# Designs tried in a protein design chat: VH-VL binders against q54z64. Part 4

Target 1, 212 residues: q54z64
Amino acid sequence: QFISIQKYDFSGNCKNSSDSASSFEASSESAAICMQNDLLSGIVTNEGVCLIFNEVPTTFIISTKGDYIVRSIYDINDNNCQGGIIENKAIEIDECFVECADDYHGSTYLFSTETSLNYPSNTFMEISYNGECDGQWKTSFNYLQYYIVNKCNVAHEIETHTFSVGCNSTSSWVSEYAGEVCTVEPTVTTSYPIVDNCGDLDNSNFIDYCNI

## First folded at step 4 (VH-VL; framework fv_libivirumab)

Design l25
Fold by ESMFold2-Fast, scan of step 4:
Structure l25 (fold): chain C 212 residues (1-212), chain A 124 residues (1-124), chain B 112 residues (1-112)
Amino acid sequence: as target 1 above (212 residues)
Amino acid sequence: QVQLVESGGGVVRPGRSLRLSCAASGFTFSSYGINWVRQAPGKGLEWVAIISYDGSNKYYRDSVKGRFTISRDDSKNTLYLQMNSLRTEDTAVYYCARGYETIFGVVRKGMDVWGLGTTVTVSS
Amino acid sequence: DIVMTQSPLSLSVTPGEPASISCRSSQSLLHSNGYNYLDWYLQKPGHSPQLLIYLGSNRASGVPDRFSGSGSGTEYTLKISRVEAEDVGVYYCMQALQTPYTFGQGTKLEIK
């Protein structure tokens, strides 16, 4: 069984929070609410494996319990999910929720399960192997993270920043923009070679895949 | 308008207590761990404490362990630092600073939001 | 505790010239997840600290491309390709690999 976590474009709801001036609420809705927006990125993992994300300096184990996907979150100084569990966070399967960074910026997330490996096209993917590097990643991967190519993403920062991801058979790139939208020329574009073969001796076993 | 605003500083004698507050606005407070960082007059930055997003884990600088207590009230979007048994070496500007975000798949950058600071002076 | 050491402690630069600040840690800041848990902060006179670089080499939002971070393990460098007047202040590295988080002693950048 696979667990899918999908990040969708911002809903715009944060500005209209009814809470005190010092609070922004997350809201929870059916999957259909998330799916009205563009898919930006996502993660697919096997149940029960330790996850290390390049955007989050913490480790997680994700599992299912009844109608819930449970994230077991490990100490901020954890190594490979060996430390103590600081929290078990439950999200209802096929439920959409909104997380706000400020009045105009946030993310919508959908948590779901799949019996078969499923991932979208037009993506740049980073694939983690479970132990030994193996070219047959579809049967041996630990987790994969993908970005929909050429979609504008908003970073959670004190100054607004946006970025997009692209790739081809030989390289991937991140284009960063100085404003709220990815409509002018990027202020910087950073390119990376596609890593299509794992190293023999590293602290991480990752490969890249441009799924165009 | 992502903001952190500190308050509660003042002038106290050694051995007394102060409670600092840090009011958060413009973001989902409950999704972030928050730090206290201090700076003595004319000196460098010194990390004091962090509280996890869920309040279950708290970590402190050794010199304040047992004297300072970090806490949060997510219903008020407010972080606290209870400072007991104050010493002259605790004299500093105290900043709160936004730490780690819990929602994965979102870019998480160091301590990206800082307050303006509140001044604590411990003198005899 | 991880000790952070910066060099130099003070630097005077003519506008338009490059500047380089080094930061050393007593222990590797490279985590098994592949990230270097080293941040750079700038504190302008009379202001709160602001984030410049996170996780070793990533520029924070709004930070000019003149600023770059590099390094891994125990040795890190912050570079400013062309120093401008508004860059004056004290630069700090900080490790966030483990608590207690620790700052370097700071590097004061002044214009000649």
Scores: ipSAE 0.005, ipTM 0.482, lowest interface PAE 10.9, mean pLDDT 78

Design l26
Fold by ESMFold2-Fast, scan of step 4:
Order: structure tokens, then C-alpha cells, then sequence
Structure l26 (fold): chain C 212 residues (1-212), chain A 124 residues (1-124), chain B 112 residues (1-112)
């Protein structure tokens, strides 16, 4: 079973409903509410995979329990999720969640499960997988993260900096913008080669995939 | 006006404890991770500890693990560093500095806001 | 731990001349997301450190355009195109790829 986390464009306003102005606040609504907005990015993971993100140093496993997706959080020193669980956070499956950073900025998320691997087209993907470098990452991946190409993403919610991602068969690039919109000229565009050399390791490998 | 203000420094003998505070104003404190960085007299910058925006992840420099504890109270917009079993080599100016990272945002903005520092002197 | 090494450790320049400071990391600072997690900070005498450059090449808000950062992987450079008296201080590179975050030993910039 695969767990899918989708981030949708935020079109709401948190000003009138937030009781937690100094903390993240999440509210649940039907999946259809999220799907009215543009999909920006997402993660697809196998259940029980130990995930390590460097953006906010955290180590966690995502699993399912009844009608919930549960994120079990581990100490950052625990790179294989073998130690004690610090906290469990539960999110209801197929509910749209709005997280507010302040009165005017936030994100919308949808957590779901799938029996088959599904990911959107027109994406740049970064993929973690196990096993041989034989071109079969779809049958052996641990998790993948994707960005919808040419969509505006919020990099710093409070100070309203944004970015967009693009790719082709040989390169990926990130265009960064000062401010809330990606319709002005980018301040910086940085290009990187597509990395599809997975190496010959016993554990997870990482590759890039431009799904255009 | 975005500000961080450290307090709680002082002169203590080896083996004693101090608790430093870092008060935040002008931004949504709960959205940011915060670092402690120190600088011994006439020496370079040395990273000490970080706490994530939600308080779930805390990381320390090896030389302070088990002696220092970083914590936050978002209701007071305040970061703390509890320093136990102080040693002469802990003598430094201690700065708090914010950084913004999120699981969904890959872009990092550096430590863009720093306090003025609070001085800790560990001497006999 | 990732070790950061700066060169030179001190630099003396005539006002209006360019300056260049190098920073080397013991491991690549290039993340799979394509960013280099290398920052540059300036500490003016008697002041707190201030951010100059983040993610290798991005100028922080309010930083003059005479400052620029370049490099990737393990080799990075901070350039000042036209040094001014207010640029005096100690420059530090720092990696933010993994904890513990580590600083270079610092480069002291002085005016001749």
C-alpha cells in the first residue's frame, strides 16, 4: 500500500478562524475542497519507510491505522527509525487539511492511500529506491517527491518568497522569485544535470526523473 | 520589526547551571526553527544547538550533549537553553538565530535574524 | 562532522579594490534537491553576525550587490567587487546541509 501526500495551492484566508495565531492550525474538510485548487507538489511513500528530510531535521515513519495515516516521529540521530518513538501524529485519510502559518498564509494538504503507484504527469521527481540499478525503480522505490513543473511554490510563507521547478531530459532548474508571485522575472535560475546514476549500493539509491 | 533578544547570561563557577532565554517579536515564532550559536572571546563562531519549528526535533553539538537542553515556549514567544555542568570552555557570547525550513519547502533562507548576544563567563 | 576550511585567514585590501575569500567543505554540500547548503556571514567589530549569502549564491535582503557567492559541491567563493570601509570584519562560511552545522575558522578583512 502506498501513502500519498499532496500539497495544493492555498487560496484561503486564516484571519477569521485561527485560535492558534502562534502555532500551526489544521482543519479537516472533504478531499474535494483541496482538489478545487492547483496541485503543486507531493510525496508518495511505501508504508513503514523511514523518511529523513533535511528541510526541517526530522526522521519519521508513515503508516496506516484504521481511518488514519499516522506519522511516527523519531530522534534526528535515529537514521533508521529503530529507536524510541517521540510522538505519533494522526491525520484522517481522504480529508483536506488547511495549515496556517499566519492570518494570510498557509498550505492545503490531502493524505490518501493507493493500492497501485500513481503520480502526476508534468512533474520533476526525486526518487529513493532499493536494489539493483536496472531501470526498475517503480517496483523497488522507497519514496518519491515531485513538483508540478512551472507551478508557483511558496518557499518562505511569512516573507512570501516563491519558486518554480522545470526540467527536460538532461537538466532540471529552479527559478526563485522575490515576492508572492512567479509572474515576474526570476531573481535567480539555477540549473542542474539530471542524475539518473543510481550506483551499486545495497541500500537506497536516489535518482531524478523528468516526467514531461 | 523582527527581533530576537537574549538574556540570562552571567558569571558562574564551573559545575553550576544557567538558563538562557531568547525572546522573539515581530514574526510568527512558531513557524521558525531557532539556533543557539556561541563565540568564545577572540575566537570564531561555534554552533551549539537547534530546535525545529514544532519542537519535535532537537540537535546538539557533541561537546554539550547531555549537559545542555534546548526548549521553546511558543505561548511566550521564547526559546530557552538550559546549561548544566558548565565548564570553563563554555565561556562565550551566546546568540540565538532563526532559520526557516519546512518539509514541503526545499529552499532555506539562512540564519537571517540574530540577537545581540548574552555573555556567559565560567570562572573560579 | 563536516569540516569547513577558509582561505586566506586574513586579507588586507585598499579601498575600492576587489576581495575574494574561499571556503572548502570536507563533503559535498549539494543536496539531491539541487541546492548547495553553504551560507556566508559577516561579523563587524562589536556586532552580531549578519547573513550575506545563503544557498551558495543567493544574496540576503539588504545586502549590497557588490557581494556575490559562487561555487558548488566542496568549493565556494565569496567575492566583494569593490571593498568599502564598512566591509571590515570577519567573514565566515557555514554549512547547513546537516547537523551539527559547522563554521569555517573565519577570514579577517582589513583596510590598508
Amino acid sequence: as target 1 above (212 residues)
Amino acid sequence: QVQLVESGGGVVRPGRSLRLSCAASGFTFSSYGINWVRQAPGKGLEWVAIISYDGSNKYYRDSVKGRFTISRDDSKNTLYLQMNSLRTEDTAVYYCARDYRTIWGVVYYGMDVWGLGTTVTVSS
Amino acid sequence: DIVMTQSPLSLSVTPGEPASISCRSSQSLLHSNGYNYLDWYLQKPGHSPQLLIYLGSNRASGVPDRFSGSGSGTEYTLKISRVEAEDVGVYYCMQALQTPYTFGQGTKLEIK
Scores: ipSAE 0.000, ipTM 0.487, lowest interface PAE 11.4, mean pLDDT 79

Design l28
Fold by ESMFold2-Fast, scan of step 4:
Structure l28 (fold): chain C 212 residues (1-212), chain A 125 residues (1-125), chain B 112 residues (1-112)
Amino acid sequence: as target 1 above (212 residues)
Amino acid sequence: QVQLVESGGGVVRPGRSLRLSCAASGFTFSSYGINWVRQAPGKGLEWVAIISYDGSNKYYRDSVKGRFTISRDDSKNTLYLQMNSLRTEDTAVYYCARGYRTIFGVVPYYGMDVWGLGTTVTVSS
Amino acid sequence: DIVMTQSPLSLSVTPGEPASISCRSSQSLLHSNGYNYLDWYLQKPGHSPQLLIYLGSNRASGVPDRFSGSGSGTEYTLKISRVEAEDVGVYYCMQALQTPYTFGQGTKLEIK
């Protein structure tokens, strides 16, 4: 059983949902729908794996409890998720929801479980393994993450800077834009080498795949 | 294209304060965690502090905890290091270094791939 | 805190000769996600540090293929297959598994 987290393009507006300046809700019900051609990125993981991301301030484990997917959040310094849980956050399975950062900026998410995985085309993927990368990556991976290539993403939820991801057989790249849309020339493009075989680099336990 | 520029260093006496700045250009500053790293004359590299992309998490080496404060102003594309109660052992060249990209927002990139030229802090009697 | 130990502390090589630098950590840098959180940096004389290798074995953009990183857990190696004059400087390993991030003491590479 796999857990899928998908991020979709946000098409509505956020509004303040209380008298406090810190709470916002989507102002349109259409902003909460998860249409496949609005998909921007995602992550797929097995239950119980300790996940650490460099720019996320916490580590976490994702599991299922009843009709919910639960993210158990640990201190960033707890890199094997063996310490005390700081917080449990529960999300209803198969429920599209919007997280709003301010009056205009938000993202749409869908958390789901899968017994058979569906890998979207036109993606850059990074597939991580706990051990050896044999030929059964759809069943033996630790987690994978992907971006739909050439789609515009918000670099940070509350600011107007955007980016797009591209790839080919030898490299991936991120093009960053100073505006709210990816229609002007990028201000910078950063390229990364593609690792297309586990062990392509010594002691590499991941592969990159440009699924074009 | 992509650059970080440190400023604010100088010569000060023990017990005084300095504020360092690191100005970013050529990339989306708000998408990255940024580090401060220092190097004493003739010595090795020493990590000082990091601030997460959204400013919600800050971590320090023990010897500067409670004396140094890392902060950022994304509207100005600028990182700061407020250094209070300076000691002679804080004498070093201070570099800011771009750390990480957000996994959910951008392609993951680990390591410090962009460094400034450094700003020199001398704490002497 | 994780302690990083490099060896040798200095080495002199003839141009075209290979070089090897070792880095040991006081605890495993292999995370349950499968990554080894070890980076290698080079500081050329009078210059800022530059990234060579990230996550144990991945070459940074623009780094020549004569540089390679290997190792897992507590023991890592940086190899230069053919040393050039431009490679002179101090090499540092750094763990990024947990804060505080810690550097090795450095290895000085000189040309004979």
Scores: ipSAE 0.005, ipTM 0.470, lowest interface PAE 11.0, mean pLDDT 78

Design l29
Fold by ESMFold2-Fast, scan of step 4:
Structure l29 (fold): chain C 212 residues (1-212), chain A 124 residues (1-124), chain B 112 residues (1-112)
Amino acid sequence: as target 1 above (212 residues)
Amino acid sequence: QVQLVESGGGVVRPGRSLRLSCAASGFTFSSYGINWVRQAPGKGLEWVAIISYDGSNKYYRDSVKGRFTISRDDSKNTLYLQMNSLRTEDTAVYYCARGRITIFGVVYYGMDVWGLGTTVTVSS
Amino acid sequence: DIVMTQSPLSLSVTPGEPASISCRSSQSLLHSNGYNYLDWYLQKPGHSPQLLIYLGSNRASGVPDRFSGSGSGTEYTLKISRVEAEDVGVYYCMQALQTPYTFGQGTKLEIK
């Protein structure tokens, strides 16, 4: 069983939420609410694995309990999830989750479980392995993280800084923009070589995959 | 509007106690870890303590451990710092600051929301 | 504890000229996840600190493009491409790799 976390473009105005008395409270809606918006990025992981994500500054375990997915977060220095839990966050499975930072900014997530591996096309993917980097990543990965190519992402729900991700057969790149939209003129574009074999960069247990 | 407001500072003698409060508004307080950071007159910033979103984890700088206690009351959207056995070197402006260690899909933000501070003076 | 050392401790800059501030950590701030846990803060006179840069190189919300962070491991730099009067204040680096979080001693930027 795989756990899928999908981040959707934030279409809403938290101040105009008709079903909440508080514009700053988290809300949970049906999956259909998330699916009305563009998918921006996501993670697919195995349940119960201690994870270190490149975009997340902590280690954590994701597990399921009844109708909930629970993320248990550990100290930055705890690379095997054996220490004390700093935070537990629970979210309903197959429900669209909206978290409001203020009246006009928020994040939209869908947490689900899948019996078979599923990931979208037109993505840049980073795939983590468990020891053996054997080229059979679809059956041997720890987790994968993807970004939909050329979609505008917000770095943080109250940030006015945005970015987009692109890739080709030899490189990936991140284009960063000032402001709430990805304008024609990025402020900086940083390029990285595609790592398609484990150990090619600093004895890493990950590979890149441009799924275009 | 996302805001943190400190209160409870004052002038006390060495060995006495003060309780600082930090009132949060404009965001889901219960979803965030919150820091206390202090600054002595004319000196730099010094991290004091953090409490996790659920109150289960608390960390302190060594010089205040055993004397200071961080706590929270999510029903009141308020953070506290109980300061016992105060010393002259505890004299500072005390800030509370929101930390982000918990949101999936969001790169770590540092301490992105700060209060205006409350002044603690410990003098003989 | 991780010790953070800033250089210079003060600098005076003519408006429109660039400024550069260095920060050194006593041990690497590069985590196994590939990120450098180094933040930059600005404290303007009479104001609370504000976040400028997080995770080494990412600009915080509302921070103008003239600010940039770079570096990895134990050596970090904050650059201002053209200093403006509103940039006056004390700049602090901070490591967020492990508790206790620790700040550098601060760099005071003044306008000539």
Scores: ipSAE 0.000, ipTM 0.472, lowest interface PAE 12.4, mean pLDDT 78

Design l30
Fold by ESMFold2-Fast, scan of step 4:
Structure l30 (fold): chain C 212 residues (1-212), chain A 125 residues (1-125), chain B 112 residues (1-112)
Amino acid sequence: as target 1 above (212 residues)
Amino acid sequence: QVQLVESGGGVVRPGRSLRLSCAASGFTFSSYGINWVRQAPGKGLEWVAIISYDGSNKYYRDSVKGRFTISRDDSKNTLYLQMNSLRTEDTAVYYCARDRITIFGVVIKYGMDVWGLGTTVTVSS
Amino acid sequence: DIVMTQSPLSLSVTPGEPASISCRSSQSLLHSNGYNYLDWYLQKPGHSPQLLIYLGSNRASGVPDRFSGSGSGTEYTLKISRVEAEDVGVYYCMQALQTPYTFGQGTKLEIK
């Protein structure tokens, strides 16, 4: 069993509806729609893996409890999830929802569980093995992350700046744009070699995969 | 065209204050945490402080806690370091350096891949 | 604080010969996500530091294949397979597992 987290594009209105000043929740006018054509990125992970997320300053672990996926949130400076839990958030399995960073910017998410791994096409992927680098990354991974290539992403949810990811068999790249859309020329494009053998990261158990 | 440019260095007496600036261009400044790193004459690199991408988290070297304050103004693509109660031991070239990026929101990739040319701070009696 | 110790502190190499620099941390830099949070930087004379290797073994953009990083946990090595004149400078390892980030003392590489 894997936990799948999918992030979708969202263009609705966001308002702070939470009791917390540190986060925003979708307004009553916001629609939660998880359409495949709006998929931007995703994570597939096993339970108990410590993940670092910088868009909202959190480090987190995901687990399942009945009909819910529980995201346990730690301070961003806690790289190993060994400190105190800041918050536990319960998320309904297979329920599309919107999270807002401010009044104008948000993302649509879908949390689900999977018994078999489906690799989305047209993606740049990074796969982390569970334990030893054994060459069976499709069945023994620790977690996997992906971006749909050539889709416009908000670089930071509270900003008007955007980015897109591309790849080929030898390289991946990130193009950054100064603006709310990726239709102007990028302000910078940074290229990286594809790491296509788990041994290339020397005891780090990662590979890159351009699934084009 | 990705660039960081430091300014605001100078020569001051112990106990005085200086404010350093770091101007960013050619990338989405608001998406990155930024570090201050210093180097005393003829010595090695010493990390000073970091501010998170959203400004909510700030961390400092113990020797500068309570004296230095890191801040950012994303509308101006500028990072600041307010240095109070300066000591002779603070004499150094101060660099700003872009922190490692989280390309996918979950995995930290790369290191401090963009550095400024530095600005010199001299604290002397 | 995590303490970083480099060895040697200075190294003189004939062009074309290999060079090896070691870096030791006071605690493991291996995160549960599988990454080793150890980076290598080069500071050429009169220049700002530049990233060479990130997360233990990954070469930064534009860094020649002759540079390689290896190791995990508490022991790391930077190797240059064939030293060139442009490689002169001071090499630093740095841990970024936790704040404060800490650098090694630096290793000065000189050409004979």
Scores: ipSAE 0.006, ipTM 0.540, lowest interface PAE 9.8, mean pLDDT 79

Design l31
Fold by ESMFold2-Fast, scan of step 4:
Structure l31 (fold): chain C 212 residues (1-212), chain A 124 residues (1-124), chain B 112 residues (1-112)
Amino acid sequence: as target 1 above (212 residues)
Amino acid sequence: QVQLVESGGGVVRPGRSLRLSCAASGFTFSSYGINWVRQAPGKGLEWVAIISYDGSNKYYRDSVKGRFTISRDDSKNTLYLQMNSLRTEDTAVYYCARGYRTLYGVTYKGMDVWGLGTTVTVSS
Amino acid sequence: DIVMTQSPLSLSVTPGEPASISCRSSQSLLHSNGYNYLDWYLQKPGHSPQLLIYLGSNRASGVPDRFSGSGSGTEYTLKISRVEAEDVGVYYCMQALQTPYTFGQGTKLEIK
């Protein structure tokens, strides 16, 4: 079984009392509410994997317990979840959640479980292997993270800014924007080579996949 | 635990070479750029070099350019600094320090993890 | 190269009193991406440097809220609202706008 975390475009207003909440608060609604908005990015993971959530800067391990998905939250700089747990947060499976980073900015998330691997098209994907790289990532990955190509996404890591991801067979790039929209000139565009080979590493290794 | 451990320091005469190592554990080494920073006895911090996460970009302070080479071996989670043609002014404690990450949506976050340092003494 | 200048170079403070350290850069550290590429580090006697503040005003993990960073462009300030004995050491500002990264000369904080 896999756990799927999908990030959707947030159309609400965190400034209002009904929407306003800390990054640790959430409003719960059915999955259908999330699916009315554009899908921006997501993660598909096995249980017990240490994940980094860049859009609301946390690291966490995710697991299932009954009708809940539980995140055990660690310091953002703890990439392998070996430190102390800061907080445990439980959310109901198949519920749409809004998390607000501040009065003005938030993100909409859907947490679900899947028996089969499923991921969308027109994505740039980062795929993590557990141990040996055998070239069969669909059957042996730890987690994968995807970004819908050319969609305006939001990050709350240091201050709120937006970004978009693009890729081709040899390169990926991220364009960052100072404001809340991607319709102005990007402040910076950073290019990375596609990493499509993995080696024998002490830590978990990863590859990139441009799925367009 | 997230950790960086330097080794390879020692006492050498001017003109000789040393290779420093920095072993990383407790984090995904290949996702970070790593710095070398040095400190002469009783003096301030001095940045020496950086290598990008993928090894494609390397930058040096002018006084070591052409003499020092930074490299990394991600299969061993180890950073290196090859120091050639050592001068007395290179005498210092050498630290490695973790830099930025390359995951999308992540910016520069300072040098948040430092080793304990390894001492290089260049004397006649 | 960008030159970083700190003042004062030394500071003696009674425990519980505030302290303030200034850092000036020879050119603006404000990038077109909206970030000020200035960090503050503390080196306690006999220890490795540790990060206090990154990108002008962001407190690093585990750093007490009595430490704060402010400023933009060429003028930056590190403030400690109530100095504790464990805060003794040398404070450095550093610019990471462009290579070579450069440190200020350091400010030594000691307890009276």
Scores: ipSAE 0.006, ipTM 0.432, lowest interface PAE 9.6, mean pLDDT 78

Design l32
Fold by ESMFold2-Fast, scan of step 4:
Structure l32 (fold): chain C 212 residues (1-212), chain A 122 residues (1-122), chain B 112 residues (1-112)
Amino acid sequence: as target 1 above (212 residues)
Amino acid sequence: QVQLVESGGGVVRPGRSLRLSCAASGFTFSSYGINWVRQAPGKGLEWVAIISYDGSNKYYRDSVKGRFTISRDDSKNTLYLQMNSLRTEDTAVYYCAKVRGYTWGSRYMDVWGLGTTVTVSS
Amino acid sequence: DIVMTQSPLSLSVTPGEPASISCRSSQSLLHSNGYNYLDWYLQKPGHSPQLLIYLGSNRASGVPDRFSGSGSGTEYTLKISRVEAEDVGVYYCMQALQTPYTFGQGTKLEIK
């Protein structure tokens, strides 16, 4: 069983935004819609995996408890989440909610559990392995994150700034736009080679996969 | 436009105190962790301290622990570094630098201020 | 504390030629999540540092594609495929695996 975190496009207003911005905190927005056609990106993880979801000095483990997905927060120097828990935060399973960066920009999230994995076509994926990287990422990964290719994503800056992700068999790229909508002419496009073979450094590996 | 502007530097004698400020604009200040990094004249970069987005986690290099305090006031979009018991070794340009970038996740510093100069001398 | 060592400490390059800078860490920077917590910064003369590469190999916003980062564990390399006059400055690697975050000594890139 996997924990799935899905991020959807949000076109509403963030009138009662959270005091502490986090992709795992619900806003007080009165309505939220999580439709598959609005899916922008997602994370799929096994329970108990030590993860970093923001650049601040914390690490997280995600697990399930009854009707909730619980994030356990650890010290920055706890690289494997074996120390004391600093804080536990809970999100209701299968509840669509809005997380706000400011009064005008936000994202819609859905936390769920998955017993079978079906990934949409046209995704760029980063897959993490804890141990042997055997190419069976659909059944033996540690965690993965994905972006829907060519979808416009809003950056978490207060000023409007958007980006899109693309890929092919040899490269992935991020196109950045200095506006509210992604145009044909990005201001910057940064390309990266696809990392589709695993190294074996202390049995921790990651690969990229373009699912076009 | 995302920017950070430091202020509060100056010339002080050893043992004195200074408070540095870092004013943020163009992003949601309360959502991001911020570092202080310093650079002595003609020397390399040296990390000083970090504060998490919610202010609950603060970390320092050993040489400043107990003397420096990092804090933030989200209502003013401002980061502070209270520097007590200053030593000549603390002479440097002090930069504040934002930890969070976009969606890829990292502890990198994507936006830096212009720096404020602290000189500790007799 | 993790010690970061850069090589060379200075480099003179003719415009259009490639440049390569190495960075070694005293401990592996590979996290259990699969990422290498090494970043590269450039400080141009009279300017603040600016981010070039994060998590080993990812170019920061606005950084030209002639810059690339590679490496894993304890050995990292920053490459510039064709050096331009605007690339003059001091390049620093930094580990962000654990506090205190630590920088290398810096590599000064000069144009011949």
Scores: ipSAE 0.000, ipTM 0.512, lowest interface PAE 10.5, mean pLDDT 78

Design l33
Fold by ESMFold2-Fast, scan of step 4:
Structure l33 (fold): chain C 212 residues (1-212), chain A 122 residues (1-122), chain B 112 residues (1-112)
Amino acid sequence: as target 1 above (212 residues)
Amino acid sequence: QVQLVESGGGVVRPGRSLRLSCAASGFTFSSYGINWVRQAPGKGLEWVAIISYDGSNKYYRDSVKGRFTISRDDSKNTLYLQMNSLRTEDTAVYYCAKVRGFTFGVRYMDVWGLGTTVTVSS
Amino acid sequence: DIVMTQSPLSLSVTPGEPASISCRSSQSLLHSNGYNYLDWYLQKPGHSPQLLIYLGSNRASGVPDRFSGSGSGTEYTLKISRVEAEDVGVYYCMQALQTPYTFGQGTKLEIK
């Protein structure tokens, strides 16, 4: 069983916003709509995988309990999620909800479970393997994260800056913009080579995949 | 062009204070965590501190805890390191180094500044 | 704290010959998320450090394919298939699995 976390663009008003910059908390608005055309990014993970947020170590496990997906947060230096749980957040499976950064800006989320992979097309993916790196990522991945290419994303819930992701078979790139929209010329575009080879390594590693 | 430029280094006596600055340009500063890394003359690299993209999380090596404070001002695209109670052992070139953003779980430093020299001597 | 140990501490090679540098960690750097939190940096004489390899085996932007990283857990290797004069400098491995982040002591690469 896989757990899927999907982030969607939100064009509405976030009146009555809560302080949840680093949280996947369920909002009080259970009638929010998660439209496929508004999909921005997502994570697909096996249950019980210890995940780390980018830049600063914050570890968490995502698991299922009845009709809920539970995110358990651990101490920053607990790299295998074996220590004490600092907090638990319960999120209803298959319920679309809004997380707000302030009164005007937010994102819509959907947490779901799947018995088979259902990853969207037109994506740049980063894929972590579990076990031998044999090129069979669809059957041997630990978790993956994807971005819909050429979609405008809010930079870490800081609404004054946005970014978009692109890729081809040899490279990926991130274009960053000043302001709320990606319609002006980017202030910078940073390119990275596609990492599609784990080499002759013994254990788990990751690869990039441009799914265009 | 993605750049980090450090400033504020100098020569001070033990017990004094200095504030280092790291000016960022060519990328969305507020989207990235940034490290301070130092290098004593003729020695290897030594990690000093990190601040998260939103400024809510700060971590330090034990030898500087309580003496050094990392902070950021996103309106000025500038990172700071306030260094109090300086010791001769703090003598080093100080670099700021950006963490790659947008990739879940990564912590490597893809862009480094040119460094600013701090000399603590009697 | 995680201790990083590099070997050799220095090596001299003839241009066009291969070079290999090892890095050992006092505990596994393989996270359950599948990433090996081991990076390689190069500091050329008089310059700032630059990223070469990240997360065990991935080449940074602009790094020639003659550089490769391998290994997992506690044992890592940086290889240069054909050393060029511009590769002179000090190579550092770094772990970012937990704070404090720690560097190896460095390996100085010289041309014969």
Scores: ipSAE 0.015, ipTM 0.617, lowest interface PAE 7.5, mean pLDDT 79

